# Ledger of designs, part 20: VHH binders against Outer membrane protein assembly factor BamC (bamC)

Target 1, 338 residues: Outer membrane protein assembly factor BamC (bamC), of Kangiella koreensis (c7rcp6)
Amino acid sequence: CSWFSAKDGTEDIDDRYMKSQQDLELQVPPNVKQIEVQDRYRVPEGVIITNRNAKGKALSLDPPQLLLVGGDGVREDSEQSHPTVWVRHQDTPFMNYVSRFMMQKNIPVISSTEKQISSDWISDEDEDIFSQYIGSYNLDGQRHKVTLEIIGQNANEVAVQARNTQSQRLVDDKWVTMNTSKTVASQFLNAFLGFYDTERTKEARERILEEGTINVSLGTNSQGQIALIAERDLIAIWEHLPSVLEDLNLSVSDRDQSAGIYYFNVKEPETGFWAWLWGNDETNAKVDMEPGDYQIHLAATTYGVSMTFKDEEGNLLDSNLVTKIYPEFAASFKSRGK
Short names: E, the ipSAE of ESMFold2; O, the ipSAE of OpenDDE; V2, 0.75 times the mean of E and O plus 0.25 times the DockQ between their complexes.

## First folded at step 8 (VHH; framework vhh_6qgx_2)

Design e1 (from d1 with T58K D62Q; at its last look DockQ between E and O 0.02; V2 from the best seeds 0.00; counts 0 for: pae E 4.4 > 2, placed apart)
Fold by OpenDDE, look of step 8:
Structure e1 (fold): chain B 338 residues (1-338), chain A 124 residues (1-124)
Amino acid sequence: as target 1 above (338 residues)
Amino acid sequence: QVQLVESGGGLVQAGGSLRLSCAASGFTFSSYAMAWFRRAPGKEREFVAAISYSGRTKFYTQSVKGRFTISRDHAKNTVSLQMNSLRPEDTAVYYCAADYEGYYLSRPSEYDYWGQGTRVTVSA
């Protein structure tokens, strides 16, 4: 997650959202069993602080909320009285994603149109995962209805607004109406945006993997270590890898065919630290790696050739970093394998 | 309740064919990549095949490429594995699994849900 002000919107390159990263896994002490947390809903890169009070309206008791904005194509519409974001979207009907979100989270839907989906009552009892996203606010003994609506559209973007339409709390075993909250709406919208980002990333990765002669996926090498897996024989990958590295503006410094190792260098960015993201410098590495020397170890596996990434000292790179660079490598293999 | 129920296993002669099926329920099937794994006697569970959430992308272990075909039916919430030209080394319990993320398809640990398995025996 990055703190990014995207009030004016983000100009992103096509498929930059593919570079969205999974959160770093917390290091757990040796004697503590790591709780496997599935990070299915990534926090988009960037946060916009939204005022708790709509312009010209009475003061709200709701705390200020942050809307999650992706570094790639999500921006807040601060002119709206309700939490609203503009989302870059062109591929499929946007509301399909909302529908999928509702289904995935087991959120009951009262109505669904091409522009609006309204939930039925949502409480902590409905979905634990979803409740965790709204969990900063105790929903115990409360239930809420929310609506996601397309309130605007242009050639490349859809404006999506969240509204908390009804709220109740349980008092003496009876549901009593309470005030609606922009906080609830914002949290709901954030949950959706996380889902949306994940789904868009998945789709983008899939598209990259569909075309071309060399499919690359995330997997493990024979040692169980994270690796990129190319669906070709070792010789083919060995011969192809230099072109891929060149395409990614990575410099091959050496290679050892007998050992199946490529050595490459990541250059220092010529421009700001975001040069790789914005594509302002064609000479910069096209992968988000720290400048330095690295290794790729190639080995045959049961399902292809594993590419294991290591640092200059021969240490395995962090799994999150490998995951991060995966889309660029995969895309390059596809383009060069033609 | 989440369920994955495998079927279609049995005894077959070498060179024969089987079609495995896995029926999924209790989760949003269309959002998950689906896979088949197998465990042979005395061996660890190994990846066999996977299909992306959309069904557009398929992955296979090298030993089964050209012989096995994975498919899915969104309407029926099923994933299937057509196994042709079976070999004795294909003898195993075959497991159906579901992965929401669909990134590390070869990693059993990444899968969210598993079936109980169906036994496939290929005689020489």
Scores: ipSAE 0.032, ipTM 0.493, lowest interface PAE 3.2, mean pLDDT 78
Fold by ESMFold2, look of step 8:
Structure e1 (fold): chain B 338 residues (1-338), chain A 124 residues (1-124)
Amino acid sequence: as target 1 above (338 residues)
Amino acid sequence: QVQLVESGGGLVQAGGSLRLSCAASGFTFSSYAMAWFRRAPGKEREFVAAISYSGRTKFYTQSVKGRFTISRDHAKNTVSLQMNSLRPEDTAVYYCAADYEGYYLSRPSEYDYWGQGTRVTVSA
């Protein structure tokens, strides 16, 4: 092991900040720089591929924490002392996305396990994508180490936590330890979540194009309840379901991707001479259901997705009804895969 | 024509060291992440180590951490794997691979180019 100048040396440049014209010697407490998130599901441009409706509910910000608005399938875990989110994920190799994020963003790594990846120093000489998420004041004359860790997992979700583990500032051309920051950790987590959402969307699109069809069968969900079973990824079914509902002349009334729920409406049928004359009977629901509001609950499984139908109150629909509507849904899914 | 040529394999006693090298030609080396994979007898190819296109980001499989070091030299278009404290379990054919900007680290089907491999045998 030698440290001769013959090495490529890029890590040496990144790990050391030798000079600053904008030295900030003041220690600014979090209480003077709090930011209220404008919307729960709005994030910096280019980070999240958004094909989701915003809920429109306000979110309170507590100093010193910066709350992140995330996409569908992401929910904050407020009971953790470090920024933590639960991410909808059915695949076992979640940490591959963290590794790809670190590799693609050229983030230096000092340790990696199947549940944790820790960076080496990140400073203001890194790619500008990080300055966009960490903020200039967190990088000007500063450097940070961060860790992403899986701290919990169930069949459908993974809990990802970010920690800022070390921070330093440049004082008299020397790096001096400073307090770590939940803001830096939150911004790092946001950068990863943006990357993850982009990658999952690309993978879903590639699967849709490659498969060309979506086959649906009648079966049971993990709770033994009657459900429609699609042998495709959750993201693919989520993206196709609005088109399926439209094909059946059913209207989507709301969506909650973090819970895996679509809400839809079955319209009162239009009948009689005027409906015939104007062609309005062609827009009547194509399923044998009572008019009203309903829910479809999606859950990822090892081999696909279950779709469980519930009424407006969230009660399971009768198995006879699900069996009656299954053929129309299956036919619509099959045509949408072409 | 793209070419990846591994060298430095051989027979070594447990606890010994070897340095594998992979010479790259026919593509813009600085645009590619580089990786080492290995295939042990009777097993499928497994990931060993990867290094980002700039050399800044490195990953290792758990069983080699602290013992193996990946590095790259842009002037010579080479990637190297320094293997220390070798164990009989490290016996395998080692393959060099290149992936455009490191998109899919642990998915060997996504790597663009592969070398022919170099054999490493570690005796007890």
Scores: ipSAE 0.186, ipTM 0.652, lowest interface PAE 4.4, mean pLDDT 73
ESMFold2 (binder alone), look of step 8: mean pLDDT 88; pTM 0.901

Design e2 (from d1 with F59W; at its last look DockQ between E and O 0.01; V2 from the best seeds 0.00; counts 0 for: pae E 20.3 > 2, placed apart)
Fold by ESMFold2, look of step 8:
Structure e2 (fold): chain B 338 residues (1-338), chain A 124 residues (1-124)
Amino acid sequence: as target 1 above (338 residues)
Amino acid sequence: QVQLVESGGGLVQAGGSLRLSCAASGFTFSSYAMAWFRRAPGKEREFVAAISYSGRTTWYTDSVKGRFTISRDHAKNTVSLQMNSLRPEDTAVYYCAADYEGYYLSRPSEYDYWGQGTRVTVSA
């Protein structure tokens, strides 16, 4: 049994992103499995948590737990007596991430310093995401206190150690002390590493969004079809497109992130003196399109993102129409960059 | 379509109680931290209370601690604010909000979704 696949309800590594869903969500951060094309962002992937038999003459009932170490700036320190990893980090006090982890995962805190944070009792009363990180077996009838501590630091790395400092089991409705566990400490450290990786990815995406100019030009997609072209990453365009459509008074009717498609509607215009008087013409579409339902197909390329416009049936829009609407889209996208 | 719909506002005498409710749809409710904010006439929105995605941890602004209780119901996708011992200074439009990141729960700019608000008026 593994922590991510069976015993605590954790089924795959992509659910580590907290906002990831099996169904498409408009404001949910990307799930790696749902990305249609390669993204220049480093989207971290976890290592498969697997079972290891105990050395010696008897198998352990609990499989040994492997630390979740990926290739992106995390390395194990096997010389420590407790689970320890070195993490690339240099731009923010590292303990900020540890405290955010405790808060977001509802881990009760009993003490916190500049180098150490310790939990109060963690038990099996939580039926949601928390149990998937520690495992139901480790919490069923048990409670633990755990500590995350910075035990070393150099110019661009921080050594983070997890310790299981107290453990108890429920016997006859009384909590009785039991031996602490490196397995519990490793599972806790893995939960933190997953959180940290997600937070660093979100921060990198936000920096890209804040600093990138979104200039849009008229061109062709990888299939030679007329398209709007942005020399920006797919995630930037995907995240900004709803606001662009809203600016143009176009209604998003649906979206499919796995296919890279936005669906939108162009409403019948209101015109005339009475529309002007009542202000109804301010809600009219700001692009010259026939009323109806349309699609925008996003695809990443080696040089940017293509946006291909299609009608309700999925047929490519005429090049003259795309040329007519392009200036308004380009202007709205440009207003989104710095 | 994401929806947050508040209800339960109204007129109440000082010292009275109200229970606000916020029904959520169009997103995975159990993945979001939920909060209540309020806006008094002529003021910015201010934080009132928040509850973590699992419901285990709550936060309150100091002026409402001990009087207000935030709770959530995952089966009904609702978050509630029980408001006791109401004072005239609690008069405001109350907004429900949802945040996936959850880092700065007291900052309005960190919230992904907002309701339309429900008015609470506490008479002297």
Scores: ipSAE 0.000, ipTM 0.109, lowest interface PAE 20.3, mean pLDDT 72
Fold by OpenDDE, look of step 8:
Structure e2 (fold): chain B 338 residues (1-338), chain A 124 residues (1-124)
Amino acid sequence: as target 1 above (338 residues)
Amino acid sequence: QVQLVESGGGLVQAGGSLRLSCAASGFTFSSYAMAWFRRAPGKEREFVAAISYSGRTTWYTDSVKGRFTISRDHAKNTVSLQMNSLRPEDTAVYYCAADYEGYYLSRPSEYDYWGQGTRVTVSA
């Protein structure tokens, strides 16, 4: 898992990956329940850079909290008014993970639906891990209710939003209402995402054993830097990576096995009207990277091998870029892992 | 090598039916959303239908809703488009496409792999 700030100040208007939205109205077969998206979660027509703080609302004194982006296909939706992530999910309903999380962490639940789970009061005494995440804000004498809700769905992902719905503090032995906090919601979501990542990793390992595929997730290396995590041993990934790079139309220029480094080149795209349309141009990189030379640093981790991406000079690539190229790498690893 | 091979195109009379099929190979089929696009003569490629990686969710352009049905078979690595009540305006080359991300299914630029297309001609 890695910490991501959706607002790195570079709102790339063309950050299509980070701005993943359902493009068309989905049609759900009769045997499938449609997720109802609440109007309040609709992206307003017009990129109103809604600063978290709506014009005219009291500035939250809470520092902005980063969301933990980890596991297979987790990304932040920075356009939402509340902490929201898009999570790639497979066969198991996503809310099962939320339920399991609540259960394992002994978080009291007052309501549970296919789309939403709401906690009862949570305090420091109730959830140690939650307290650890919120510890910096001293929950002593406070209790909070939080909700995780599916607010959207696309072809491969579910949008999950966390909300702090109620908050109280103890004053003179009486619980009094206090303002809710997006920070509390973010921390709660992070706790869940940590859990989710662990569970997904476990499941991925099981799949590897069964199917022989290499699952890649978006996470962090041992230094806390954004990286891709491949669920294989270092030797396997080292041997497999050239094929992946080839598959992505990336050219390996050099390698240092002792250092665990691959050097590769992103070619200039062929200028042609059809090149972007057909995606079959064997000459074009299948990842959205600028032409140039890059590095992949491989290191063993608890869950596999971290792949850290760097530029020609050895500087860490931007987290958004790594997030952007993640799907292509993941797909390539999965396709060739058999 | 990644391949998407469309089949099932042909000449049909208005009101008729066709079933297009796309056979996928060279990639993990079950991980990708699949879609059909079409390009009519003198027009740009347009979105027709898409199906989620699991097959549980489908999308259609408005003009084909109720007439076309997209489906996929994970065992065979195929995606199909059942086209009923065909109209002359449905005449186009139909393309199969695969999208790993599945975020913007109506955007051709988002798709990773494309077939060569199969021609559908609907006569009046």
Scores: ipSAE 0.000, ipTM 0.208, lowest interface PAE 14.7, mean pLDDT 77
ESMFold2 (binder alone), look of step 8: mean pLDDT 87; pTM 0.898

Design e3 (from d1 with Y53W L105F; at its last look DockQ between E and O 0.02; V2 from the best seeds 0.00; counts 0 for: pae E 4.1 > 2, placed apart)
Fold by OpenDDE, look of step 8:
Structure e3 (fold): chain B 338 residues (1-338), chain A 124 residues (1-124)
Amino acid sequence: as target 1 above (338 residues)
Amino acid sequence: QVQLVESGGGLVQAGGSLRLSCAASGFTFSSYAMAWFRRAPGKEREFVAAISWSGRTTFYTDSVKGRFTISRDHAKNTVSLQMNSLRPEDTAVYYCAADYEGYYFSRPSEYDYWGQGTRVTVSA
């Protein structure tokens, strides 16, 4: 579900990071025959039971906005009254990223502290591309203020909370106060998280570029299984691998940093009349692999990082296949995006 | 409005030097990798040089290595290309481009914004 698709289908060029988050199909445990895909996303046709006396909390007509927690190192704090996530973060002041986000998206800032940044009015009237993120709420001439705040910190993580602090709608050419929305806050937080991920990736790439070529060789992992061995630390390889996969026209479908696993998809070659127009070379996998889903397991070794390849079921790929794809991966790792 | 405006082009003799400049506006310049491309008459647009968002990393096409130098000024929102020892084969329209991701420097498709170009002519 392209959560951030602009109404007009225009992909924000600056938000390419949003394209990479394909939710892994939940592997059904072998013993579970029928995964009732509860379409959790079907907004129940809310029978507005206008029963006057309903003691129930006015169900916000706003569709529940899920936080983008699919990124590595991000988890939702569901105990908070406002949209909150814990983000793995070390070494640099976190709020610098918030500041950069505001600047990048041309979001006016009314206040900035070490723990909190508050926006000024954000509206669709502003030539700001960011307005598209909360566009669903700006359709009728609305403007919103949002705050991002650090509400907690541990050794490796920062808790960041988003709040929609003020909202107005334009009525007869006058701005009138309206209720704030957790949805607006969630959308804003999601936009930031996407930006944050992109910036972190950018920094990682820069480091790799500075360090030079990553050498990859055929070897074995700690279990004696055939693997590619990259001569870098685990973090560097983890951060660089998406670029390699992209370079090889492989689509990252998911990743599990805690487990050291990348999930990627080999697309079927586009066979069609128009395939010649879109250049087969740009869309087809650059490795000789069968279409399907695959895994790469990363682990630290004495010689660097082992990359073990597995199929969708988690079985080791054939040694011959790994040997076959080795040159393409090695070449990609050596390439500095030149 | 996003703008990239190139300047500094002109006619120069072989062996001469030029300095191109690109002024950026309408976007967060410091977040973008910047590059120079060129298009010679009858040829496709080709990569010339790029500089990372931080300015710490630079890339050059082989034909310009040692002769051209790319630099950027974050305070002025400008990217420059110092071209020394110019050759007739360097004759082209030079374009400034901006890439937010800043990884695939030689790929024109990765660049988000483009200038209108400035013409460089190197006479024999």
Scores: ipSAE 0.211, ipTM 0.667, lowest interface PAE 1.8, mean pLDDT 79
Fold by ESMFold2, look of step 8:
Structure e3 (fold): chain B 338 residues (1-338), chain A 124 residues (1-124)
Amino acid sequence: as target 1 above (338 residues)
Amino acid sequence: QVQLVESGGGLVQAGGSLRLSCAASGFTFSSYAMAWFRRAPGKEREFVAAISWSGRTTFYTDSVKGRFTISRDHAKNTVSLQMNSLRPEDTAVYYCAADYEGYYFSRPSEYDYWGQGTRVTVSA
């Protein structure tokens, strides 16, 4: 059910075919677990058609287009009649991203509202870059109108649906109506998702770079459990945390962004004459924690973001331990917000 | 040297029309996205309309949709804003702007070139 979160971040056609994915979509039972997979999700900016040999050249083999759901905070809604994804999103009006996408890709727009943008005709005979992403291998001699619409929204997610609203094919120099295509809608949605993921990543980096000092205090999470509190966005803390752990000579072993969890390891200290001689004592953990595996659970709170520390089994760490390690974490976070 | 020169501003009664024009020189006009911004008395500049380098894609702020039309003429190197059904709240100095990327078309800080502005006053 969570195969998207465990997917290798490399460009891979096996998981990108929308129609074949719908026909062959496997639901891995929750009780069948074989191996932990490192989060390797990467969504390339724009979909690159790897089997095009020349611009405009017709290809003899056209693979089905997969829906790109490998980015953080993106999940497919397979229950919809049209290609639909739920996208993690906060604060900025979501349609600003759709508008920027349409403008940057020179996609003709016939209507735009707070929840919907509809294109005019798009064909592979156009010289713009977006025609390449719709793909000559699916669109040669065709033109389409496509709509992106918000069909659902909650505090942290937006459901974005793509619809192919009109399609025509060229027959004897005349455009003849043809059936609309979920493949075309998926291609359009994928192009947007690639753009959106790039923008979200850029904004997270810019927020980190342009925000002031990151102050961390002791407090409680929404469940009343001891936690470190930062008055900053979840994305900002999420992006800083690996660097903070590295500063403290702690190793990130895994992460699950959909759950808001970082897993890290505290290694056995190296001490004594030989550690002194080789300088290995400088790589020891900079916090006084027992060696082992731990978790940090991030959650939005009234104060911003809470960071709750847990052991390998998911049990809360003792309050005295959290209080003891807090100064080093707070100091490392503070150095990041400059 | 790059120049953007606005014209067509003036005094108009509510419900009237004006056509603003912006003449561009000193850069490859057909490679730039163009936009109109406005600054009302006592307010910050706000986005009005944008048009892509090819002219295929246009966007408008909500308060002007259906009343204003942005267009461009590559032969004359001009971008125009046809303003119909003018209201007193449209009173502002209107600025023409150009940006090669066109990426953040509604952000004033992202535009490379700006005109001097032309005043539009809509009387009640």
Scores: ipSAE 0.237, ipTM 0.704, lowest interface PAE 4.1, mean pLDDT 75
ESMFold2 (binder alone), look of step 8: mean pLDDT 87; pTM 0.894

Design e4 (from qa4 with R31S D99T Y104R; at its last look DockQ between E and O 0.01; V2 from the best seeds 0.00; counts 0 for: pae O 12.5 > 2, placed apart)
Fold by OpenDDE, look of step 8:
Structure e4 (fold): chain B 338 residues (1-338), chain A 124 residues (1-124)
Amino acid sequence: as target 1 above (338 residues)
Amino acid sequence: QVQLVESGGGLVQAGGSLRLSCAASGFTFSSYAMAWFRRAPGKEREFVAAISYSGRTTFYTDSVKGRFTISRDHAKNTVSLQMNSLRPEDTAVYYCAATYEGYRLSTPSEYDYWGQGTRVTVSA
């Protein structure tokens, strides 16, 4: 298994994982259970008499795979014939995460139930990130169907099993059935678990943001430029900023996770003859900014996160303007948690 | 104030072991992937190992696979690097680093916070 790295260019935080490329090889910590390595490559000693009813296990060319199990509530069920993990999960339907995973990865689904989701054919062309993840298993000229299924549940955990249900290879421009692979299933499961971990982490961060107030002060970024300093980690601010912008009646137009940039629009005030009658003050920007497009550049600092404001062209906003909008932003950041 | 403080470096003979530790403070530790990098004399900083937010997944450069183990303790806000079977080529200043994204863990520029480093010297 391999780890993912983000592609070059502008990436949204929500899609970054799904757009990642193979980077480093994944390893499971030593204290984590691994898939039992079957001695599939043992060379028999002596004269091998091939009897018609040979009880021996066929040699497999599949490399051993490790499941992404760890100390945070995922454990392998090694007693199962297929890759299976127990995942600590409460409150929300677990299969929703599987569904989201399939959707985000653009994996076609042929069936979806409360306990099982089955993919349609997955090929290198259909799922680039998946094929890269399966780096040791060349999907070129191959396609596979995979199923994720809940095979057990207790009060706090769900057992999820992955199965490679069908596999084909392209031979002379025809799809021919091939043997299924536990490797494919394991890698698929690992991909899901990676996704799951990311999603759960995100949710946890959101909860933290909901529980606490974020203090914002005027300061300077690492370059000495005027900025708002939020006393949280970068990801927290990244996740919270859309809500703040919304609260201030500012519209997020785009974001660049790799660069730590939010793009937002200040709407023109509703001007018209009837604006005084119908113009709900509720739709106007709550900050004294000129209508137009702006940028917020986020960067980690020793004291939190700097928010540097720029115009559409990427020029720094005037220090006086930043000072002027500071109270509204600060108030908005503090309003969360009440 | 964000701090990453490395410890555990020193002089060790080839074949020996060291355990590096990095104490993190000033940020939400559980929200960050952690990594170790190293810089040998005259060389560029290179990736050594990383551990995901949850600690479930670890990553290693090829040269240290099977010898080094990265781990983290959320209760103590620490990340550790157990280094076994050390080699002279492992001699470097080792740096602890934290990243909130964790998608390109081998890339130094992806990391938000860095420690000052701890020196590891492996003698032949």
Scores: ipSAE 0.000, ipTM 0.204, lowest interface PAE 12.5, mean pLDDT 76
Fold by ESMFold2, look of step 8:
Structure e4 (fold): chain B 338 residues (1-338), chain A 124 residues (1-124)
Amino acid sequence: as target 1 above (338 residues)
Amino acid sequence: QVQLVESGGGLVQAGGSLRLSCAASGFTFSSYAMAWFRRAPGKEREFVAAISYSGRTTFYTDSVKGRFTISRDHAKNTVSLQMNSLRPEDTAVYYCAATYEGYRLSTPSEYDYWGQGTRVTVSA
């Protein structure tokens, strides 16, 4: 059922818009001479979102703004007057991605600062380019200027805002001013978010291939709780963890990237005559844990990533249990670096 | 007084064709983008097709792409919807609409003027 809303409409968002954004050229790796990781500085960890009991905190549950829906690690800031999202990001300059987006998509730039980049006119003269960035529902004969700005930042997230700053339409061979639009700004922001997600996924995959084994040690998270510690980017561990769980015959049941949480299940052992007869012993969990549902909470630390294990209710697992399962997790992480 | 008057609706067999027309008066037609919406029994209105004020660019919902063609005639102040390969699912009341600033063309509240609608019924 399609809702008709008098407000600037979330009703217009569908998967077809994301399909066009994902067709962008993805094959160019970021061959940077050296990315200086700032983990050598005592940068505090950002806010860790660990609670699942809140309703309506996902993107766009309330009054509409035309924004990207369903993205992991992206949350809308509906309190802003312009389309704004918080994006999970750390350890690299965010504006580099904004600049790459503008340049790789041939978006003309009139100004750039450390927190803001503004386009010159984007018009329908190059029909294919215009539709890639603004969407198929904007009318021809228009041109727009758009600004992307960082309006907030913490250790793990960046707030990026899009503004449609000027709009004109062609009437009798003259450009006539028209009202700016949150829809144009939202579509532009969605295009950037698609680009950003693609670039970060590619970089994470390349880091795994480039870097050797993933070494994991026992330690503590920022709250002093027992945790597994990896000296790697949060995104790299996030992308690799499902394969580690699969290697240990543990079932991923859900995940929440904005909170940094993986949910997994330890199944009842298949033992006895039938398991022996059919050879199913090798499908049992490779860790000595009680059957049930568990959580892994990932958080950035000064020197890497902490992985904190919790039970279904969100209570910390006993340190003896974490120490007992650690060798199998460490071995799986190490083997995945090849 | 602004008026949008649809015509050309009727009963047609599945696989057949039908051409809807919308005559516009009381405003500068060439300054407005035009659209067709439809409402099936018991459902809300949905976007079908739109055409820019210049006529250069057209937009279609996915379910009608390749089957429906929107066009406009500035001399006659009309917008038309050629509907080919009709299906029973296309049965609806079809509405003509006009907007001066068409940023959210699939959103009915963006449209300044509406026609009364014309019924299209597609028999199996």
Scores: ipSAE 0.000, ipTM 0.324, lowest interface PAE 11.6, mean pLDDT 73
ESMFold2 (binder alone), look of step 8: mean pLDDT 88; pTM 0.902

